# Designs tried in a protein design chat: VH-VL binders against RecQ-mediated genome instability protein 1 (rmi1). Part 16

Target 1, 235 residues: RecQ-mediated genome instability protein 1 (rmi1), of Schizosaccharomyces pombe (q10160)
Amino acid sequence: MNQTTTLSTELTELGVRVQNRWLQSLLDYLAKKHSTGANTTPQLVMQYLVASDIRESTTSEGAAPYIVSEQHNVRIENTMLLQIVRVREIGISIVNQLEYLNDLEELKKLKGQKVIRLVHDESGDEEQNDDDGLTEAQDAVQKGSELKKMCRLILEDSNGQRFWGLERKPIKGIQLSTKLGTKLLVKNVLVRRGVLMLDPNNTTILGGSIEEWDKDYFPKRLIEELKGELSKTKA
Short names: E, the ipSAE of ESMFold2; O, the ipSAE of OpenDDE; V2, 0.75 times the mean of E and O plus 0.25 times the DockQ between their complexes.

## First folded at step 7 (VH-VL; framework fv_mosunetuzumab)

Design u1 (from t1_mos with heavy chain Y102F; at its last look DockQ between E and O 0.56; V2 from the best seeds 0.00; counts 0 for: pae E 4.7 > 2)
Fold by ESMFold2, look of step 7:
Structure u1 (fold): chain C 235 residues (1-235), chain A 122 residues (1-122), chain B 112 residues (1-112)
Amino acid sequence: as target 1 above (235 residues)
Amino acid sequence: EVQLVQSGAEVKKPGASVKVSCKASGYTFTGYYIHWVRQAPGQGLEWIGWINPNSGGTKYNEKFKGRATLTADTSTSTAYLELSSLRSEDTAVYYCARGLWFSSSFHLFDYWGQGTLVTVSS
Amino acid sequence: DIVMTQSPDSLAVSLGERATINCKSSQSVLYSSNNQNYLAWYQQKPGQPPKLLIYWASTRESGVPDRFSGSGSGTDFTLTISSLQAEDVAVYYCQQYYSTYTFGQGTKVEIK
């Protein structure tokens, strides 16, 4: 077997079906960097693949086998390779999410302008019992932790089909700050009312991003998107 | 051996159009982007745009959007830049360059054509 | 657009001496997703197209002599030629590829 056939077979065992033209361009590049091309491993190829757009780098064999939005109570046993288009927190109010994100933006601005450390103090304010989760947002910012309860995802396969995924149990690495274009392997997933029911047992995070989607997205563009969504719900 | 061979020099009048070709060899044409960059006499380099020969997708520097058109012919492994409504300020050497694009995070101009001088004079 | 500013515009260096070219970007070209600086250096000799020397700020392209090195991060970058040779007379450009593609104005390196 030649190098591309061997690598493709090994990648398929990892759940990834790469396009030949993409793999060949990568191998040509790597051969230029190394004195021999024999050093190329599937693990090295995966590093480049997770930074790609799978619509261009992978084949439809790793895509959803049908139109997901039209399915109910079906289990997809095969492994799919998917990329995250959007992340939304649905267990915390949009208002609380906006406060969290605005606080992160202010913290980033202060670090960029000052060399001295600042302690973020809790602001005293008149409060009604409105259950907006404000103290959770303040605590997450102060701790440097993610604001998270339960996420809903927009996912995309190699054919460009987009569909919803819902966290049934928390998956570490899925939160508002998760990079757009993050690659997932999803296997044995239940589809309920057109939505993939995700959990740590059926979802493997490979990492990565799509630069065009992710750069300058978090938190500024996410804030803008959430404000727009809030305005629609109040119209 | 990777080569990008461009068409010969052009002399044009203001208001005309020019079409520069870039023939690729020594690699899989559809596996790489082709970028176009120009250099006015005695000046620096200015990116015009790229084309993905596999999909036909393009992206342009906004300065040239509306005047520049990038195309590719996969049967001849040739990329083209067409620049319309020429002005004297468009006098430059126009280069094609191969772009590594196997990752959305990695763009590199590793091989360049020899350049095509386009002179615009009234 | 990210503006790339080189200094100096022209540099005269004796054979065997160190040449240092600085490049400053108007905003950071360090991408946190992969922790890489999207910064390249090109050499252009008279009558020739540019030639890639350095990418990701410090990675030498294949076939480029080890006297060429790149350093820096974020907004401030340096190309160093540790021992100038006659064939190094050229114009050198920095280029960002973080957001579209912009080049510095060039630095002409000459033998003193």
Scores: ipSAE 0.287, ipTM 0.685, lowest interface PAE 4.7, mean pLDDT 85
Fold by OpenDDE, look of step 7:
Structure u1 (fold): chain C 235 residues (1-235), chain A 122 residues (1-122), chain B 112 residues (1-112)
Amino acid sequence: as target 1 above (235 residues)
Amino acid sequence: EVQLVQSGAEVKKPGASVKVSCKASGYTFTGYYIHWVRQAPGQGLEWIGWINPNSGGTKYNEKFKGRATLTADTSTSTAYLELSSLRSEDTAVYYCARGLWFSSSFHLFDYWGQGTLVTVSS
Amino acid sequence: DIVMTQSPDSLAVSLGERATINCKSSQSVLYSSNNQNYLAWYQQKPGQPPKLLIYWASTRESGVPDRFSGSGSGTDFTLTISSLQAEDVAVYYCQQYYSTYTFGQGTKVEIK
């Protein structure tokens, strides 16, 4: 069996249907990079897949089988591979969200300054300072998780169809700070009034991001959007 | 072996158009982006744009928007750059380069064409 | 657009000696989400197209000799040739691929 076929089969078992051309491209690259003949694993492929645009990297077999926005009280039985286009927290006030995001922005600035300082301070005590920045980042992520109540998502499938997803129950890893382009596997999901009803039983986070979407969005652009929404509500 | 073979040198007058070809071989043409980069004599490198041969999608450097047109023919595994309204400043070696496709957000230029000299002179 | 600035413009180094090229970006090319620097180095010999040497600031492309190394993060980057060889005579370019694709002005490396 061709390595491509074997990997494709294994990935399909994981609920991911990759385009052969994309997989071949990746394999060619990896073969070039790893002169040592290291075997490409499905896990390695998945690392690249979750960083890809699924419109390019996956087939329509993992897409929604119909126009989701036109469906009501229909259950989609097939497993869908989706990517997050937008995340909104709808269970927390905009003001509280902005406070959180502003804090994160300040932390990022501080971290950036520290990294710059660390690069300049050639002094040998490398070990201890990396831990503090990582800890702060982890704390920020944790704080974001604690603030989570209910998210509304814009999701996109491999065909480029966009539709709404709403958390019925909190899904771990879906929060305001969730990276855009994060990949989800959604199975046996109920559609109500064109919206996917998401919960931990029907939604699995694969992770990843689309850098182009995520870059410069969080938190700066999100803050701007939320401010805009707040201003409209006051008017 | 991966190869990008470009068309020969061109001499054009100001205001004319030029179309440069880049024939790809040794890999799946639709599996990679094609980027175009130019280099004026004795100068640095300037990115023009990219095309996704699979989708036909393109992105241009703002500097070249409206003048540069990127196309690809999957049947012949050939990419094209057309540059219109040529000026003396457009005199340069034009390169096609393969961009890795497995990431949607960035491309590395791992293979290059030999370059095509385009001379714009009155 | 992110502006890339290299230093020096020209460098003459004796055979077997270390060559160091610096590259500065006008904005950080570090992506916080994956902690990767979207920076590459290219080598261009006379009459040839550029050749990819380093990507992600420090990862060598396949087939590139180990005497080539990249370092740095954020806005400041360095290409080092630990022991200059005759075949290393070329112009070297840094490139960011964080937002668009922009190159440094190039550094000419010659043998002293």
Scores: ipSAE 0.057, ipTM 0.670, lowest interface PAE 3.5, mean pLDDT 87
ESMFold2 (binder alone), look of step 7: mean pLDDT 92; pTM 0.925

Design u2 (from t1_mos with heavy chain N52Y; at its last look DockQ between E and O 0.48; V2 from the best seeds 0.00; counts 0 for: pae E 5.4 > 2)
Fold by ESMFold2, look of step 7:
Structure u2 (fold): chain C 235 residues (1-235), chain A 122 residues (1-122), chain B 112 residues (1-112)
Amino acid sequence: as target 1 above (235 residues)
Amino acid sequence: EVQLVQSGAEVKKPGASVKVSCKASGYTFTGYYIHWVRQAPGQGLEWIGWIYPNSGGTKYNEKFKGRATLTADTSTSTAYLELSSLRSEDTAVYYCARGLWYSSSFHLFDYWGQGTLVTVSS
Amino acid sequence: DIVMTQSPDSLAVSLGERATINCKSSQSVLYSSNNQNYLAWYQQKPGQPPKLLIYWASTRESGVPDRFSGSGSGTDFTLTISSLQAEDVAVYYCQQYYSTYTFGQGTKVEIK
């Protein structure tokens, strides 16, 4: 009956435990923007929610039920809403990752010039590829594919608890370019040595980001962070 | 009716501290950010920081970190700015303003307090 | 910090004529992921706090007359008052909210 209560119930059925005060402030904003006559759907609320910081927008009922880092061989059966703080590729050397990221950045600069040429010449797109001598990174850049084997994530729940997640099987949409603050629903996840064991069957990507984390992060700040991690290995 | 009512004018000596209050009414206080902005006489606007009253979380303009402290009392729906080690260039009108939206991506100043003049003189 | 520069510093316009205020940011305030320009315009009359006019570069705040419009993208933005009225005499500020919050130095609009 109450619009806030109705929407909260509908969102809970989608796996999201929204903070009522956050929802009310969103409804106030949307009413102002839409002259108060627009109907607000759970789908519209989700668009704003995935762009939010879940520490502000969601309740503890969607958080981890205990200190994850202290657990081994337990299963979290309930659905958790989590946000990605960091992504790291751990199945490919840092040096190779840096090559990939630098090559992407160089290609991005050249794409500006290719866009100009494409405006003037729309003749075709047949590629001739020679795979001999290409590194894994160079091949991914040429094909426009992600450099991906196995990611480790830093995840955060609505209480601000941070813990590791490790891909047990590759999850489509989890790669170095994944936006920081991307929202995940994680259900029936096994915890081993304080790490969530993620796979496509227990992880649903809702999308989104946290703009303050993600703005200007990929690839330049990621490159800086990886260089710092590499130099610590040398020290 | 959303209102932000600030405390009265203050006169302070260099090196002192000042605490300005901002009483909110007409909305759910804990659901919105409170920003602080100042304006020196005849000058433009300068953002100081924000507080999210629900969590007490804050963010500061680097210029004011270490001198500005933002707090909120949810039981009275009141936000506070405390500015320490005052200098003559801190003479300004200090405004509180409500953030229109409290997601990570949108913080507009849709309602403003009437302003509090803080004068720092030798 | 993102520096916001307005031009002109002062503008005199005849009643009913068009007023144009420019705002330039030192870096882009367009977030490519949502394709939004994080830019707002405020009006401040003497002895009053600022009043929000425009957000997301071109979206008019509720209750703002349609003679006020915003345009631009990336680093270059414009506030236009299509037909200046006596009550529009004020100082106008642009403000970015892409990374923290910074304001332009202001543009004083007066009747010629």
Scores: ipSAE 0.241, ipTM 0.676, lowest interface PAE 5.4, mean pLDDT 86
Fold by OpenDDE, look of step 7:
Structure u2 (fold): chain C 235 residues (1-235), chain A 122 residues (1-122), chain B 112 residues (1-112)
Amino acid sequence: as target 1 above (235 residues)
Amino acid sequence: EVQLVQSGAEVKKPGASVKVSCKASGYTFTGYYIHWVRQAPGQGLEWIGWIYPNSGGTKYNEKFKGRATLTADTSTSTAYLELSSLRSEDTAVYYCARGLWYSSSFHLFDYWGQGTLVTVSS
Amino acid sequence: DIVMTQSPDSLAVSLGERATINCKSSQSVLYSSNNQNYLAWYQQKPGQPPKLLIYWASTRESGVPDRFSGSGSGTDFTLTISSLQAEDVAVYYCQQYYSTYTFGQGTKVEIK
């Protein structure tokens, strides 16, 4: 069996239907990266898949079978592979969100300055534990989780169809700081008035991001968007 | 073996258009991006844009938007660059390159065509 | 656009000696989420297209000799040829692929 076929089959079992051409390209890349002919595993492929645009990397078999926006009180039984285009927290005031995001932006600036300093100060011996940056990032993520109440998502399938997802119950890992392009597996989901009703039972986070979408978006661009929304509500 | 074979040298007048071809072989044409890069004589490399033959999707360097048109024929595994409103400054060797990828976010140019000299002279 | 600047413009090195080329980006090409530097090095010999040598700042392309190495992070990068060989005479380009694609102006490496 061709390595590609075997991998494709295994990925299908994981609910992901990859395009053969994408997988071939990936394998070619990995062959270049790993001079030692290391065996490509489905897990390794998944790491790259979640970093890909599913419109390019996956087939329509994992897409929504209907125009979601036109559906009401319909359950989609198929497992869908989706990617997050936007995240909005709708259970917390915009003002509180902005406060949180501003704090994060300041922290990011501080970290950036530290990294620059660390690169310049490579003269001195002190193993200062890079643990602080990781801890701050973890703290930021933790703070983000604490602020979470209910998120509304714009989701996209492999066909490029975009539709709304609403958390009916909080899903761990979906928050304001969730990276754009994060991949979700959604199974047996109820559609109400064109919106997917998401909960922990029907939604699994695969992770990842689309770098092009995520780069420089959080928190700076998100802050700008929220400010814009706030201004509209005051008008 | 992966090969990109480009069309021959072109001589054009200012204001004219040129169309350069890049025929790909040795791999699945629709599975990779095709990038275009030019190099003026004695100068560095300048990225023009990319096309994804499978979808026909394109991205251009802002500098070339409106003048460069990238197309691909999947039946012949051939990519095309058309550059219009040619100027003397457009005199360069034009390269096609295969974009190795797993995401649209970045590509590595792992195979290149031999280049096509386009000379723009009055 | 991210501007890439190489130094020096030309370098003459004796056979068997070390050649060092520097590349600076106007903005960081380090992506914090994956901690990867979106930087590549290309070799171009006369009358030939560029050839990929290094990607992710320090990963060698298949078939590239061990004497080639890339280092650096953020905005400052270096290509090193530990022992210059006759076949290494070429122009070398750094490239960022963090945001669009831009190249350095090139460094010509010659034998002294």
Scores: ipSAE 0.522, ipTM 0.792, lowest interface PAE 0.9, mean pLDDT 89
ESMFold2 (binder alone), look of step 7: mean pLDDT 91; pTM 0.922

Design u3 (from t1_mos with heavy chain H107Y; at its last look DockQ between E and O 0.44; V2 from the best seeds 0.00; counts 0 for: pae E 6.8 > 2)
Fold by ESMFold2, look of step 7:
Structure u3 (fold): chain C 235 residues (1-235), chain A 122 residues (1-122), chain B 112 residues (1-112)
Amino acid sequence: as target 1 above (235 residues)
Amino acid sequence: EVQLVQSGAEVKKPGASVKVSCKASGYTFTGYYIHWVRQAPGQGLEWIGWINPNSGGTKYNEKFKGRATLTADTSTSTAYLELSSLRSEDTAVYYCARGLWYSSSFYLFDYWGQGTLVTVSS
Amino acid sequence: DIVMTQSPDSLAVSLGERATINCKSSQSVLYSSNNQNYLAWYQQKPGQPPKLLIYWASTRESGVPDRFSGSGSGTDFTLTISSLQAEDVAVYYCQQYYSTYTFGQGTKVEIK
């Protein structure tokens, strides 16, 4: 009671408007499962909050103030708490994305069959290899990096409204492998043609996921979804 | 003292409907899912579905979709299972169970009702 | 859906001896993102609802005696009762909660 009010205030200072019923149920659970001496802090609550569906765990005060898809050239000054529904790479061809994802899946199958120690030559590659015959996908796999140029997101607020977000500048942690349900704080964002214009200055990644959405998604279901999109565009 | 108390045994004819209640106490009702599981005589356990009493959201085992309806009354802290178009194969003990809170999803059944025997016979 | 298969169907064990129950899933129940196995074990005595014993394959529910332990990963799991007591006579079910909720067919444990 006093504890829920204190925690709710502290979470609001972090940009999160928690639903009091949800917070109380979490505190009941923690009291049941934790030993004496465990301290319930805003940071511990945040750990569970980012793993939740914000439609259940947060209030409308953190939602979009209007129908985003109907807006042009407006700025949302307030902080919104959003969760990622989908991530798409739009700066790299679907064919190259599929190659990358298939290569990752093949590497995973190989490790699943047997343990393999990888030996890499980490010597400098000082040569001017502008065109070495590697695709963007092959290069990313070889370097152990994400295949990334520019992502478009489907975002959802606490009221269940879904809308587009577009990276104006790359945001670290936003890539094809980003977990579905990842939580974002978005502040002072420009809306153009119904799309949030995201960048590192207006977007803070809180992390987390929604297990029901994310389980078994990357890379297999993503591959299936991209194949379907490729067939429709005939790219 | 978490408790789930279910309604009494029912005897029904094929084609009828049954509604089983599950009254919860000792916890914040709207903070946990209620699951329904059945067990035919001499058989194992079969999950029917869940309801989120806070939102009214539901999910059903595909086997029961269209026949099972889950509802909750937050004013009485009571969940309900209604099963329509009953068949003799629906003869079973029906349990309600609370989903254990440890993540954003309520996966585990930590507290169970006593069970309600539903018998479907001509 | 994920089929859960237990072995044996029944098991007779002397008091104080070890009982071992196996459970195999038709596909992996290991969620790689959190590295956890979505597997639980339940105990059911005649005329009673099931009782949760183990979750996350190896985590004991509060109030469950230390003689109960779970192990395994991926598709193969084991429930072990290290020193069988008279009150442990029951049917034991494994359950996956990786994708919906399915139970094994049960293993009856009896005193020899």
Scores: ipSAE 0.105, ipTM 0.643, lowest interface PAE 6.8, mean pLDDT 85
Fold by OpenDDE, look of step 7:
Structure u3 (fold): chain C 235 residues (1-235), chain A 122 residues (1-122), chain B 112 residues (1-112)
Amino acid sequence: as target 1 above (235 residues)
Amino acid sequence: EVQLVQSGAEVKKPGASVKVSCKASGYTFTGYYIHWVRQAPGQGLEWIGWINPNSGGTKYNEKFKGRATLTADTSTSTAYLELSSLRSEDTAVYYCARGLWYSSSFYLFDYWGQGTLVTVSS
Amino acid sequence: DIVMTQSPDSLAVSLGERATINCKSSQSVLYSSNNQNYLAWYQQKPGQPPKLLIYWASTRESGVPDRFSGSGSGTDFTLTISSLQAEDVAVYYCQQYYSTYTFGQGTKVEIK
């Protein structure tokens, strides 16, 4: 069996239908990178997949079977592979969100400065790698999780169809700081008035991101958007 | 072996257009972005834009927007750069480069064409 | 646009000696989410296209000799050739790919 076919089959079992051309390209790349014939594993492929644009990496078989926005009280039975285009927290005040994001930005600046200092102080003292930066980032992520109530998502399928997703119940890992391009598997989801009703039972986070989307948006552009919304509400 | 072979040198007049080709071989053409970079004589490198041969998607340096057109023919595994309204300042060696895969993006240029000299002279 | 500035413009080093090239970005090219510096180094020999040497500020491309190393973070980066060889005579460019793609002006490395 061609390595490509085997991998494709295994990925399909994981709910991901990969494009053969994309997979072949990846294999070619990996073969070049790893001079040693290291066997490409499905797990390795998945790492690249979740970092990819699913419009380019996956087939239409994992897409929505119809125009979601036109559906009402319909259950989609097939497993869909989706990516997050936008995240909005709708259960927390904009002010509180802005405060959180500002704190995150400040923390990032501080971390950046610390990393620069650590690189310059190559003096030999084994000072304990204060994992503090990782812990702070983790704390920030944790704080973000604590602030979470209900998110509204813009989701996109492999065909490029965009539609709304609404959390009916909190899904762990979906929050304001969730990276854009994060991949979701959604199965047996109810559509109401063109919106996917998301919950932990029908939604699995695969992870990943589209780096270009995330870099451009979080947190700077998000802060700007929220400020804009706040100004409109006061007017 | 991965190869990018570009078309030959071009001499153009100001105001004309030039179309440079880049034929790719030794890899899956649709799996990698093609970038275009130019280098004026004795000068540094300037990024022009990229094309995704699979989707036809493009991104341009703002400096070249409206004048540069990137295309790709998947049947021949050939990428094209067309630059219109040529000026003397457009005299340069034009390179195509394959984007190195990282995550969802192709930020790095691992293989390059041999370059195409485009001379714009009155 | 992120401006990349290299120093020096030219460097003459004796064979077997260390060559050091600096590159400064007008803005940080460190992405906080993955803690990666979106910086690369290229080598260009006369009449040839550039060749990728280093990416992510410090990762060597396949086939690049160990004498080449990259360091730095944020806005300040360095390419080091630990022991200059005759074949290393070239122009070296730093590149950021954090936001679009911009290159330094180049540093010419010659044998003293």
Scores: ipSAE 0.295, ipTM 0.737, lowest interface PAE 2.1, mean pLDDT 88
ESMFold2 (binder alone), look of step 7: mean pLDDT 91; pTM 0.914

